# Designs tried in a protein design chat: VH-VL binders against Cytochrome c oxidase assembly factor 8 (COA8). Part 181

Target 1, 167 residues: Cytochrome c oxidase assembly factor 8 (COA8), of Homo sapiens (Human) (q96il0)
Amino acid sequence: APERGAERRDTAPSGVSRFCPPRKSCHDWIGPPDKYSNLRPVHFYIPENESPLEQKLRKLRQETQEWNQQFWANQNLTFSKEKEEFIHSRLKTKGLGLRTESGQKATLNAEEMADFYKEFLSKNFQKHMYYNRDWYKRNFAITFFMGKVALERIWNKLKQKQKKRSN
Below, E stands for the ipSAE of ESMFold2; O stands for the ipSAE of OpenDDE; V2 stands for 0.75 times the mean of E and O plus 0.25 times the DockQ between their complexes.

## First folded at step 18 (VH-VL)

Design jj3 (from ji11 with light chain K52D; framework fv_ebrasodebart; at its last read DockQ between E and O 0.49; V2 from the best seeds 0.64)
Fold by OpenDDE, last read:
Structure jj3 (fold): chain C 167 residues (1-167), chain A 124 residues (1-124), chain B 108 residues (1-108)
Amino acid sequence: as target 1 above (167 residues)
Amino acid sequence: QIQLVQSGAEVKKPGASVKVSCKASGYTFTSYGIEWVRQAPGQGLEWMGWISPSEGNTYYAQKLQGRVTMTTDTSTSTAYMELRSLRSDDTAVYYCARDQRYDFHKGYSPFDYWGQGTLVTVSS
Amino acid sequence: QAVLTQPPSVSVSPGQTASITCSGDKLGDKYAYWYQQKPGQSPVLVMYRDSDRPSGIPERFSASNSGNTATLTISGTQAMDEADYYCQAWDSDEDYVVFGGGTKLTVL
């Protein structure tokens, strides 16, 4: 049984973007990039006469967004921590200070950083594969419900036209 | 078993120098760094500096710059910390610790093994 | 120089959960490490990289790091857990390493 790698619950604080769309808006709004995930959150419009299918679609989109935000927030945090640790370790090994003579933060060269990126991606490869799989599953479900909602809307329009012709 | 064995307690006068030794065993000495940390009586831990036995590179805490020298003897797997111009406030237990190099696979565990400590007393 | 702030003391009853905090600017953006020091002994690494546990450390020890605060948690605290606990992180300014002031855990 493959040892379920202890999911490092790096719980990035869910920085819910305090972006509030205008109350009178009848449209979805895109907020600024989240500080942790760097993803732009979508504020979904809730119509007054939302159908059960439309509601289900909206909830699924929201849940997927939250899932995506949390994943990338955690991933970005992990990346930042590992990167910092790598840089510090390499500088230390070189006997270099954290600051240059000019007082700037010491940095590694492009080759060393390339090594970091390669190793980081390698280490997180499986995690990214699972993410991609789940991302496709979620988006497929969303697309499916979008289709259902579209059909429902067409049907409702047809019914309304028939009722107008009968009167 | 991995062990760091330090030299015995020292009593020094103000202005003198002290040299503490740390003999490493149970691992490849040149594959790890050596950290030095001190602890004044009833106080917290204070980082002093680091040395790479393989490269001889050192980095010292800013507060101790010019007064501290770290060296290693790879033939005996021994690290040394010399502190000069001793003051009363240098009275502390001095620790050596093993520093693990960054490894993407194993993680990084600094200070994973410690010496038993060396008491250095600076008194008039 | 980055400063890590710890409470000077924490008290807990046997079998209860102890929580020791370590606060620092942007500490959540760095890895935190924890050390246990018993009286007259050398420090021992008990947690590394926020939540990783060294071999030989009991499972009752756990840690987290978020925002500006790292937390060491000891579940089912035992008398043997009475010690000073120090957090550690990488310094971003001058020195490579910074320690917290330490927390004395008393098991009452």
Scores: ipSAE 0.794, ipTM 0.929, lowest interface PAE 0.6, mean pLDDT 91
Fold by ESMFold2, last read:
Structure jj3 (fold): chain C 167 residues (1-167), chain A 124 residues (1-124), chain B 108 residues (1-108)
Amino acid sequence: as target 1 above (167 residues)
Amino acid sequence: QIQLVQSGAEVKKPGASVKVSCKASGYTFTSYGIEWVRQAPGQGLEWMGWISPSEGNTYYAQKLQGRVTMTTDTSTSTAYMELRSLRSDDTAVYYCARDQRYDFHKGYSPFDYWGQGTLVTVSS
Amino acid sequence: QAVLTQPPSVSVSPGQTASITCSGDKLGDKYAYWYQQKPGQSPVLVMYRDSDRPSGIPERFSASNSGNTATLTISGTQAMDEADYYCQAWDSDEDYVVFGGGTKLTVL
């Protein structure tokens, strides 16, 4: 069992930019949906000669993706566990088994399940409000650094243009 | 305060039956389920089944189907477990336990309070 | 049918941290529950819904559940913690309840 918490790495391994698997882009890559979060991860490319601002933007995007993936993975798992316990408790009260005669998992009708969905949303309302606030905060920060990187690139083009005229 | 008091130890011969009682106090009997669990000497816990006192519904472990009957008397807040066609391997301590039905604030809390246990010895 | 596997025994010195594991296929997809049974006594619920502690259970008891393994942790272990410990989860197949085989905690 893991005793350490997951920690984000700030540094890229040596030679990461040269590792480009067959039929995969050497650019950012969007993978299949994660089993638990149901979100598609972005596999960020780390170019050679990444500026400090570009690195900061990439790390902020990575951190935001990890935060978002973890939030939905935890929420989906909690939802699934609570849902199964609700179903089992109601089936138990009815004197019914966990499986039908055909072997399929027994379920409750839509009206019975609506009670669970309503109460689960109500119980988790504040958590989702804080998630939305933090999502907007992170999105604003990412947009801010995207702007800074764009201005840095303009500055480098002007610097390069100035140097050409001095040839 | 919440208390489950079981009937006393019993000695039975193979082929007989036994009926263990479990009297609940300190809570609303019909608001909670009653589970039955047994423990052979020196061994672990084995779930037997449960009963809902309010609806009278039961569900029994598949191993015990056909041999076990669980009932309640809501007027005395007492649950009963009857095991028939006793065998020597039915020798065990039999426990009743309360379980909290799923509550949207508290969730589900199985086996939150246990009776003191009833030793049933089956000997030829 | 589901099986919950526990080590048969664990030994710790007083004041040390005890760790009791419970393994089962996809156990982290279910809530796990823990019971303490002292010699000659009935079981007592000590952790529920993976990591929640019932009222009256000391804060030195904690628990976690992920992957295929649930873990009960007792920090600052005392002689009074010497007992058998059982994990429990629901079974989606035929029976509602599955118990682990139990772990005897010895405090030397």
Scores: ipSAE 0.582, ipTM 0.825, lowest interface PAE 1.2, mean pLDDT 83
ESMFold2, look of step 18: ipSAE 0.582; ipTM 0.828
ESMFold2 (binder alone), look of step 18: mean pLDDT 89; pTM 0.930
OpenDDE, look of step 18: ipSAE 0.741; ipTM 0.906
ESMFold2, fold request of step 19: ipSAE 0.572, 0.539, 0.578; ipTM 0.815, 0.791, 0.823
ESMFold2 (binder alone), fold request of step 19: mean pLDDT 89, 89, 89; pTM 0.919, 0.913, 0.919
OpenDDE, fold request of step 19: ipSAE 0.787, 0.790, 0.780; ipTM 0.926, 0.927, 0.921
ESMFold2, last read: ipSAE 0.556, 0.556; ipTM 0.814, 0.809
ESMFold2 (binder alone), last read: mean pLDDT 88, 89, 89; pTM 0.915, 0.919, 0.918
OpenDDE, last read: ipSAE 0.783, 0.788; ipTM 0.923, 0.925

Design jj4 (from ji11 with heavy chain R101L; framework fv_ebrasodebart; at its last fold request DockQ between E and O 0.51; V2 from the best seeds 0.63)
Fold by OpenDDE, fold request of step 19:
Structure jj4 (fold): chain C 167 residues (1-167), chain A 124 residues (1-124), chain B 108 residues (1-108)
Amino acid sequence: as target 1 above (167 residues)
Amino acid sequence: QIQLVQSGAEVKKPGASVKVSCKASGYTFTSYGIEWVRQAPGQGLEWMGWISPSEGNTYYAQKLQGRVTMTTDTSTSTAYMELRSLRSDDTAVYYCARDQLYDFHKGYSPFDYWGQGTLVTVSS
Amino acid sequence: QAVLTQPPSVSVSPGQTASITCSGDKLGDKYAYWYQQKPGQSPVLVMYRDSKRPSGIPERFSASNSGNTATLTISGTQAMDEADYYCQAWDSDEDYVVFGGGTKLTVL
């Protein structure tokens, strides 16, 4: 089996969202879009009497969120770098500078940029397929644990009702 | 095998011109660009400019504008760099290098092959 | 003038890991390239697009680029790795290619 060289993923700096939810909140909060991933982070509420199943669900959601943030941060950075390099290379090939006579950043025409986007998507197609697969697996697991937590909560409510009737 | 072979060392007087040649082999000459870089003794690398052999387009470093001219001869797969109005601070080893065209799959790799360098000495 | 800053020299013992840094404004938003130059020889491309190795470059060479700093790492450094190393990126301000000042790696 050819050892697939571990592509050292240039980890985009995990922009820790500076968003702090109110201390007395009993709800999940949605932060502003992250500057690198453009995804809105969710700050998960931690109940005082969190069950082991609830904790597992929360951890899985957190891990999945971090995974998504890292994926899109890296993808967006790669896109930006490749786009810039493409523009620079194409302008250079045309014998043009990176700035116009007016001092503005030189740009390529819409057709050239369309070609770039098409080729970028084509090149990253497999990467997106793997992402989608893993996304579905993670979300399926989350949904499964959500179901378990729901059942646990129902069972606990029933037990409490029985205890109140016997007293 | 891909090779860039440059012309021999040159000694010039201040105010003179020098023309360095770079003969390419082992690849399709018109499918790649040629970069020029110089290195003063004990100093770092300085980019000079670029030429496209296929289109004849050139782009020169701002510091060298008006003094440098790059040309190509596709029939001989040879690139030329001419530097005019030579000064003592132009004393350097001059390198040609192959520039890869942007490839969506392989990426962009400038300066993947280099010539052996040409020493140009400017002395009174 | 966009300047890529490198340490003038780095020393390492044989078998140890060498790290050479290249710092520049917004360098992490661009691709970085690395060149090795041995005394009296032409530069050789050793890393392209931050972390990619050309064919023929040993696996002990690796690189990364994050924030404003690119780093070339040589694991298990050998005597043959003694050379000057240059980083390179696009200069958007002056419309040319910019090189770092170079780092002399000494293997002691």
Scores: ipSAE 0.803, ipTM 0.932, lowest interface PAE 0.6, mean pLDDT 91
Fold by ESMFold2, look of step 18:
Structure jj4 (fold): chain C 167 residues (1-167), chain A 124 residues (1-124), chain B 108 residues (1-108)
Amino acid sequence: as target 1 above (167 residues)
Amino acid sequence: QIQLVQSGAEVKKPGASVKVSCKASGYTFTSYGIEWVRQAPGQGLEWMGWISPSEGNTYYAQKLQGRVTMTTDTSTSTAYMELRSLRSDDTAVYYCARDQLYDFHKGYSPFDYWGQGTLVTVSS
Amino acid sequence: QAVLTQPPSVSVSPGQTASITCSGDKLGDKYAYWYQQKPGQSPVLVMYRDSKRPSGIPERFSASNSGNTATLTISGTQAMDEADYYCQAWDSDEDYVVFGGGTKLTVL
């Protein structure tokens, strides 16, 4: 069964998570690492009296988690596929098989693999730069709405104190 | 333009050998691999093996190991595939194809250009 | 050895979208490739690395690969698209290459 991540799907459209938070909880829950992204999904707490602003913040955090998990799931899969492609191409060029004599997967030595790792990082630099930009944009928005929610809660507490004193 | 031109059709008896040529043009021969694929009448594609033209290193499909030999002549940009101990089930169209070697910009694209095919008929 | 399973045939009306599937164990963990072969002709590479299109292949060709299934999609299908289509992937065990059995696309 896959963990929640970029390629995992919910029961309504696709797959379902095996992780299940406690029925009554006042806190977000962190599940096991997703197989594809290696990120731990968060099950966000839904308050009983969630305001429209609190709902917007929660949905923004959920959307950001989905975006982040999708990015790393895709990046990890691309890395894995390109690494195998590089290894297979080099083994093929050498006239070597995909398995050693003992049946283990054939590999390249560390020097040979270093060229792949260096070039993969180099060609993905722009993609990671755009990811960092979008990450900052999303986290700025989340922080902004967290501030608005905090002010809303303070205001509601003051209104409740005013209501108690007038009774 | 990139082109792979193969030798003409062959008719052989069981137990004989056949050698198919594949002349490459329009690209640097030693910078790309050569793959061989065959297709029996009315059937799908079957991979036979690979040769690196610069070093002559080869890797053959296990099913054909011991019966196939692939070589190149870099001076004429020509690859060769020899299949020995022919049987009637070796009747097929034999293709050579260019293999885009791993390039960090382009990636890897096996079978990006194909020869026209060479019909080899094995009959008693 | 790994087996790539394709439907033997797919029929589509002109102008409609054709989908050709290729199924294999954990195929989404590998790059998939697609080839078109018209009768009496050699195969032509039409998609590589799951979803990339070589120069000269019309934009109506697209592809995807996830889970156990790769899919070649032809939108706005034309009579000239009538051909056999083969998927191909790397074998992870003994041979480098495995082809699917092929799918005959008929444009009615």
Scores: ipSAE 0.571, ipTM 0.820, lowest interface PAE 1.4, mean pLDDT 84
ESMFold2 (binder alone), look of step 18: mean pLDDT 90; pTM 0.935
OpenDDE, look of step 18: ipSAE 0.768; ipTM 0.918
ESMFold2, fold request of step 19: ipSAE 0.502, 0.488, 0.526; ipTM 0.784, 0.773, 0.799
ESMFold2 (binder alone), fold request of step 19: mean pLDDT 89, 90, 90; pTM 0.925, 0.928, 0.928
OpenDDE, fold request of step 19: ipSAE 0.802, 0.796; ipTM 0.933, 0.930

Design mj1 (from mi1 with light chain S95R; framework fv_ebronucimab; at its last fold request DockQ between E and O 0.37; V2 from the best seeds 0.68)
Fold by OpenDDE, fold request of step 22:
Structure mj1 (fold): chain C 167 residues (1-167), chain A 124 residues (1-124), chain B 111 residues (1-111)
Amino acid sequence: as target 1 above (167 residues)
Amino acid sequence: EVQLVESGGGLVQPGRSLRLSCAASGFTFSSYTMNWVRQAPGKGLEWVSEISSSGSRTSYADSVQGRFTISRDNGKNSLYLQMNSLRAEDTALYFCAKETPFDYLWGTYAFDIWGQGTMVTVSS
Amino acid sequence: QSELTQPRSVSGSPGQSVTISCTGSSSNIGKGYDVHWYQQHPGKAPKLLISGNSNRPSGVPDRFSGSKSGNTASLTISGLQAEDEADYYCQSYDRRLSGYVFGTGTDVTVL
């Protein structure tokens, strides 16, 4: 039985954004686009008196961000790889080299590339459906926790006002 | 089957370094936050370190801060703990632990999967 | 103290109910962080018993229940069985430590 070579799934290296917000900042920061995912990471501020609910919200947002970064990094790598393979295959079928007589990288026309995009989208349709489903699920959860945090903050403000009136 | 298998433990002298590994199987490793927890002989559990799903965020207990480094290779389904400047107090069984999926209603995090641990003994 | 306080040992007869307390502070349980419970048999890895104060994972018997009030969490084992003889640990998060914290552990013996 031929040893099925473990297809090394080229996982995109976890691009740790080298962007560091100022140490004294009390705000969330948006970093530059990640080189693999092309998504801009958010650097979340952690308040000194973060509530457990605020922590849960922050963690959910951070995990969702990491999930998105990983998905798109991998998707972009897959896309780039398959695109290159498609171009090479098509050029070979045409009896064309990978380089033109002028030494430029041979390219396909817009119509041929449209076929690639259509095929790629069709092939990845189910993957995108699951991504979209999970994206909505995560964002609804984030919104729900934002509501909970807002209510907690209101309640805490009301309690502080009552305590100030009783003294 | 969902499994975590720790390795790399052994006997080491104080001040030396050791690298632990944890191999994950049976689940999407890259989707979960991972932790190291240790247990000294005849003692309780102590949290050591956490790493997020992508590895972009790490945290450490004060007892190991600046000496230990947690890392992961999602392509290899592997978690690592680089332990430097080892002390006698670091003698423990080291467990790899997976966090639960995020509870979208309550936002609770617990450790649902544990390895059997790897023993680290720091002795002169 | 960097640990949650548990009784060192709890004992009961088969069929009895036993309760293990886990007492924290205003930086952990008292702040409102969730408490989790683990069971550990001798020479075995910890097993998640209760998640999020009172949630029982699939495969955990209904005789195990968790509660939380103020700065104290409790694990109750109803209808104690010989197989319940183990160490039990509570876990929470501590804001001062910026990390997870475990209880001191409780040895449960079945008499």
Scores: ipSAE 0.873, ipTM 0.954, lowest interface PAE 0.5, mean pLDDT 92
Fold by ESMFold2, fold request of step 19:
Structure mj1 (fold): chain C 167 residues (1-167), chain A 124 residues (1-124), chain B 111 residues (1-111)
Amino acid sequence: as target 1 above (167 residues)
Amino acid sequence: EVQLVESGGGLVQPGRSLRLSCAASGFTFSSYTMNWVRQAPGKGLEWVSEISSSGSRTSYADSVQGRFTISRDNGKNSLYLQMNSLRAEDTALYFCAKETPFDYLWGTYAFDIWGQGTMVTVSS
Amino acid sequence: QSELTQPRSVSGSPGQSVTISCTGSSSNIGKGYDVHWYQQHPGKAPKLLISGNSNRPSGVPDRFSGSKSGNTASLTISGLQAEDEADYYCQSYDRRLSGYVFGTGTDVTVL
């Protein structure tokens, strides 16, 4: 390990890694998983010669990424909160405390927890169905605009080739 | 009813600060990019700042860069503009505006919902 | 150039057609960025009238139409009515400024 006084920190045991982004990049790149959504963000490069169509595609991709990250971050928090509330409610009904004799959080067995998973799935089923439909709409649009950008680049390459031949 | 309501305007001296708020209702606020646009008395519209749906991406007009900070709280359905080091030329009616959703055919983003604005006057 | 150029005013009688030009540069409209149009009555907020050069949002009357060619966009009101008396602004994106730009505004008077 080299002596780097400001950068000598332990890696988290949960598998979270420290990310060191490129100082500069001429390409899109993928970062580490976001803590709350667990999704890997794409960091978008904006070339100086970006066309208006390329900008539309980039904005659509950026907005879709933000939408997706927000959805899963919220769902992960909602799942954790409702799980804890469910356990608390069932422990109270059984006359038990929130912590074991060792001080760890008390929980329920797998059969008892199945009721929570069923309730959570049922409560959130419509939300996830709309999410899936919106996900398909967004990815269809992204594919459509990727095709338009590809055609624009081909046309520009042919235009430059014809100019070069005429010189 | 889809609505944007600005507040926080007032009379301030040059060099001081103000914070504008915009309360959103009737739509899923966290799904849309938001903007501030201003209009000096008797003058035209001038774009000020943009913030992405999550709040992770912002941009500013050159005239306010480094002095103004746009932010949002999606839990409170609220958009903010922190205006520092105010100048006389910042005197204007400040509107918040919602961008349209992405038009999947044409890929356009326009400002489809506007508030009525909050007046900021910077004067000695 | 940080603004799109519009005529200061345009007038017409009820039922006539009027056209408002919006002229930009190679860093905005001429680069190929979309143009949007907004209507603003006195003392009121702007209202989206045309998006994406020519698209009419729901609730906007048929008499409003938009087009774009080269560095110039146009808004046409094909059957002028008294309620159309207002200020009109075009808006685009400018690559050099990395931001949105509005036109200088056009006061439409119905005679």
Scores: ipSAE 0.706, ipTM 0.890, lowest interface PAE 1.1, mean pLDDT 86
ESMFold2, look of step 18: ipSAE 0.683; ipTM 0.882
ESMFold2 (binder alone), look of step 18: mean pLDDT 92; pTM 0.944
OpenDDE, look of step 18: ipSAE 0.811; ipTM 0.935
ESMFold2, fold request of step 19: ipSAE 0.687, 0.687; ipTM 0.881, 0.883
ESMFold2 (binder alone), fold request of step 19: mean pLDDT 92, 91, 92; pTM 0.944, 0.942, 0.943
OpenDDE, fold request of step 19: ipSAE 0.871, 0.871, 0.869; ipTM 0.954, 0.954, 0.954
ESMFold2, fold request of step 22: ipSAE 0.691, 0.682, 0.673; ipTM 0.883, 0.880, 0.875
ESMFold2 (binder alone), fold request of step 22: mean pLDDT 92, 91, 91; pTM 0.945, 0.942, 0.943
OpenDDE, fold request of step 22: ipSAE 0.871, 0.872; ipTM 0.954, 0.954

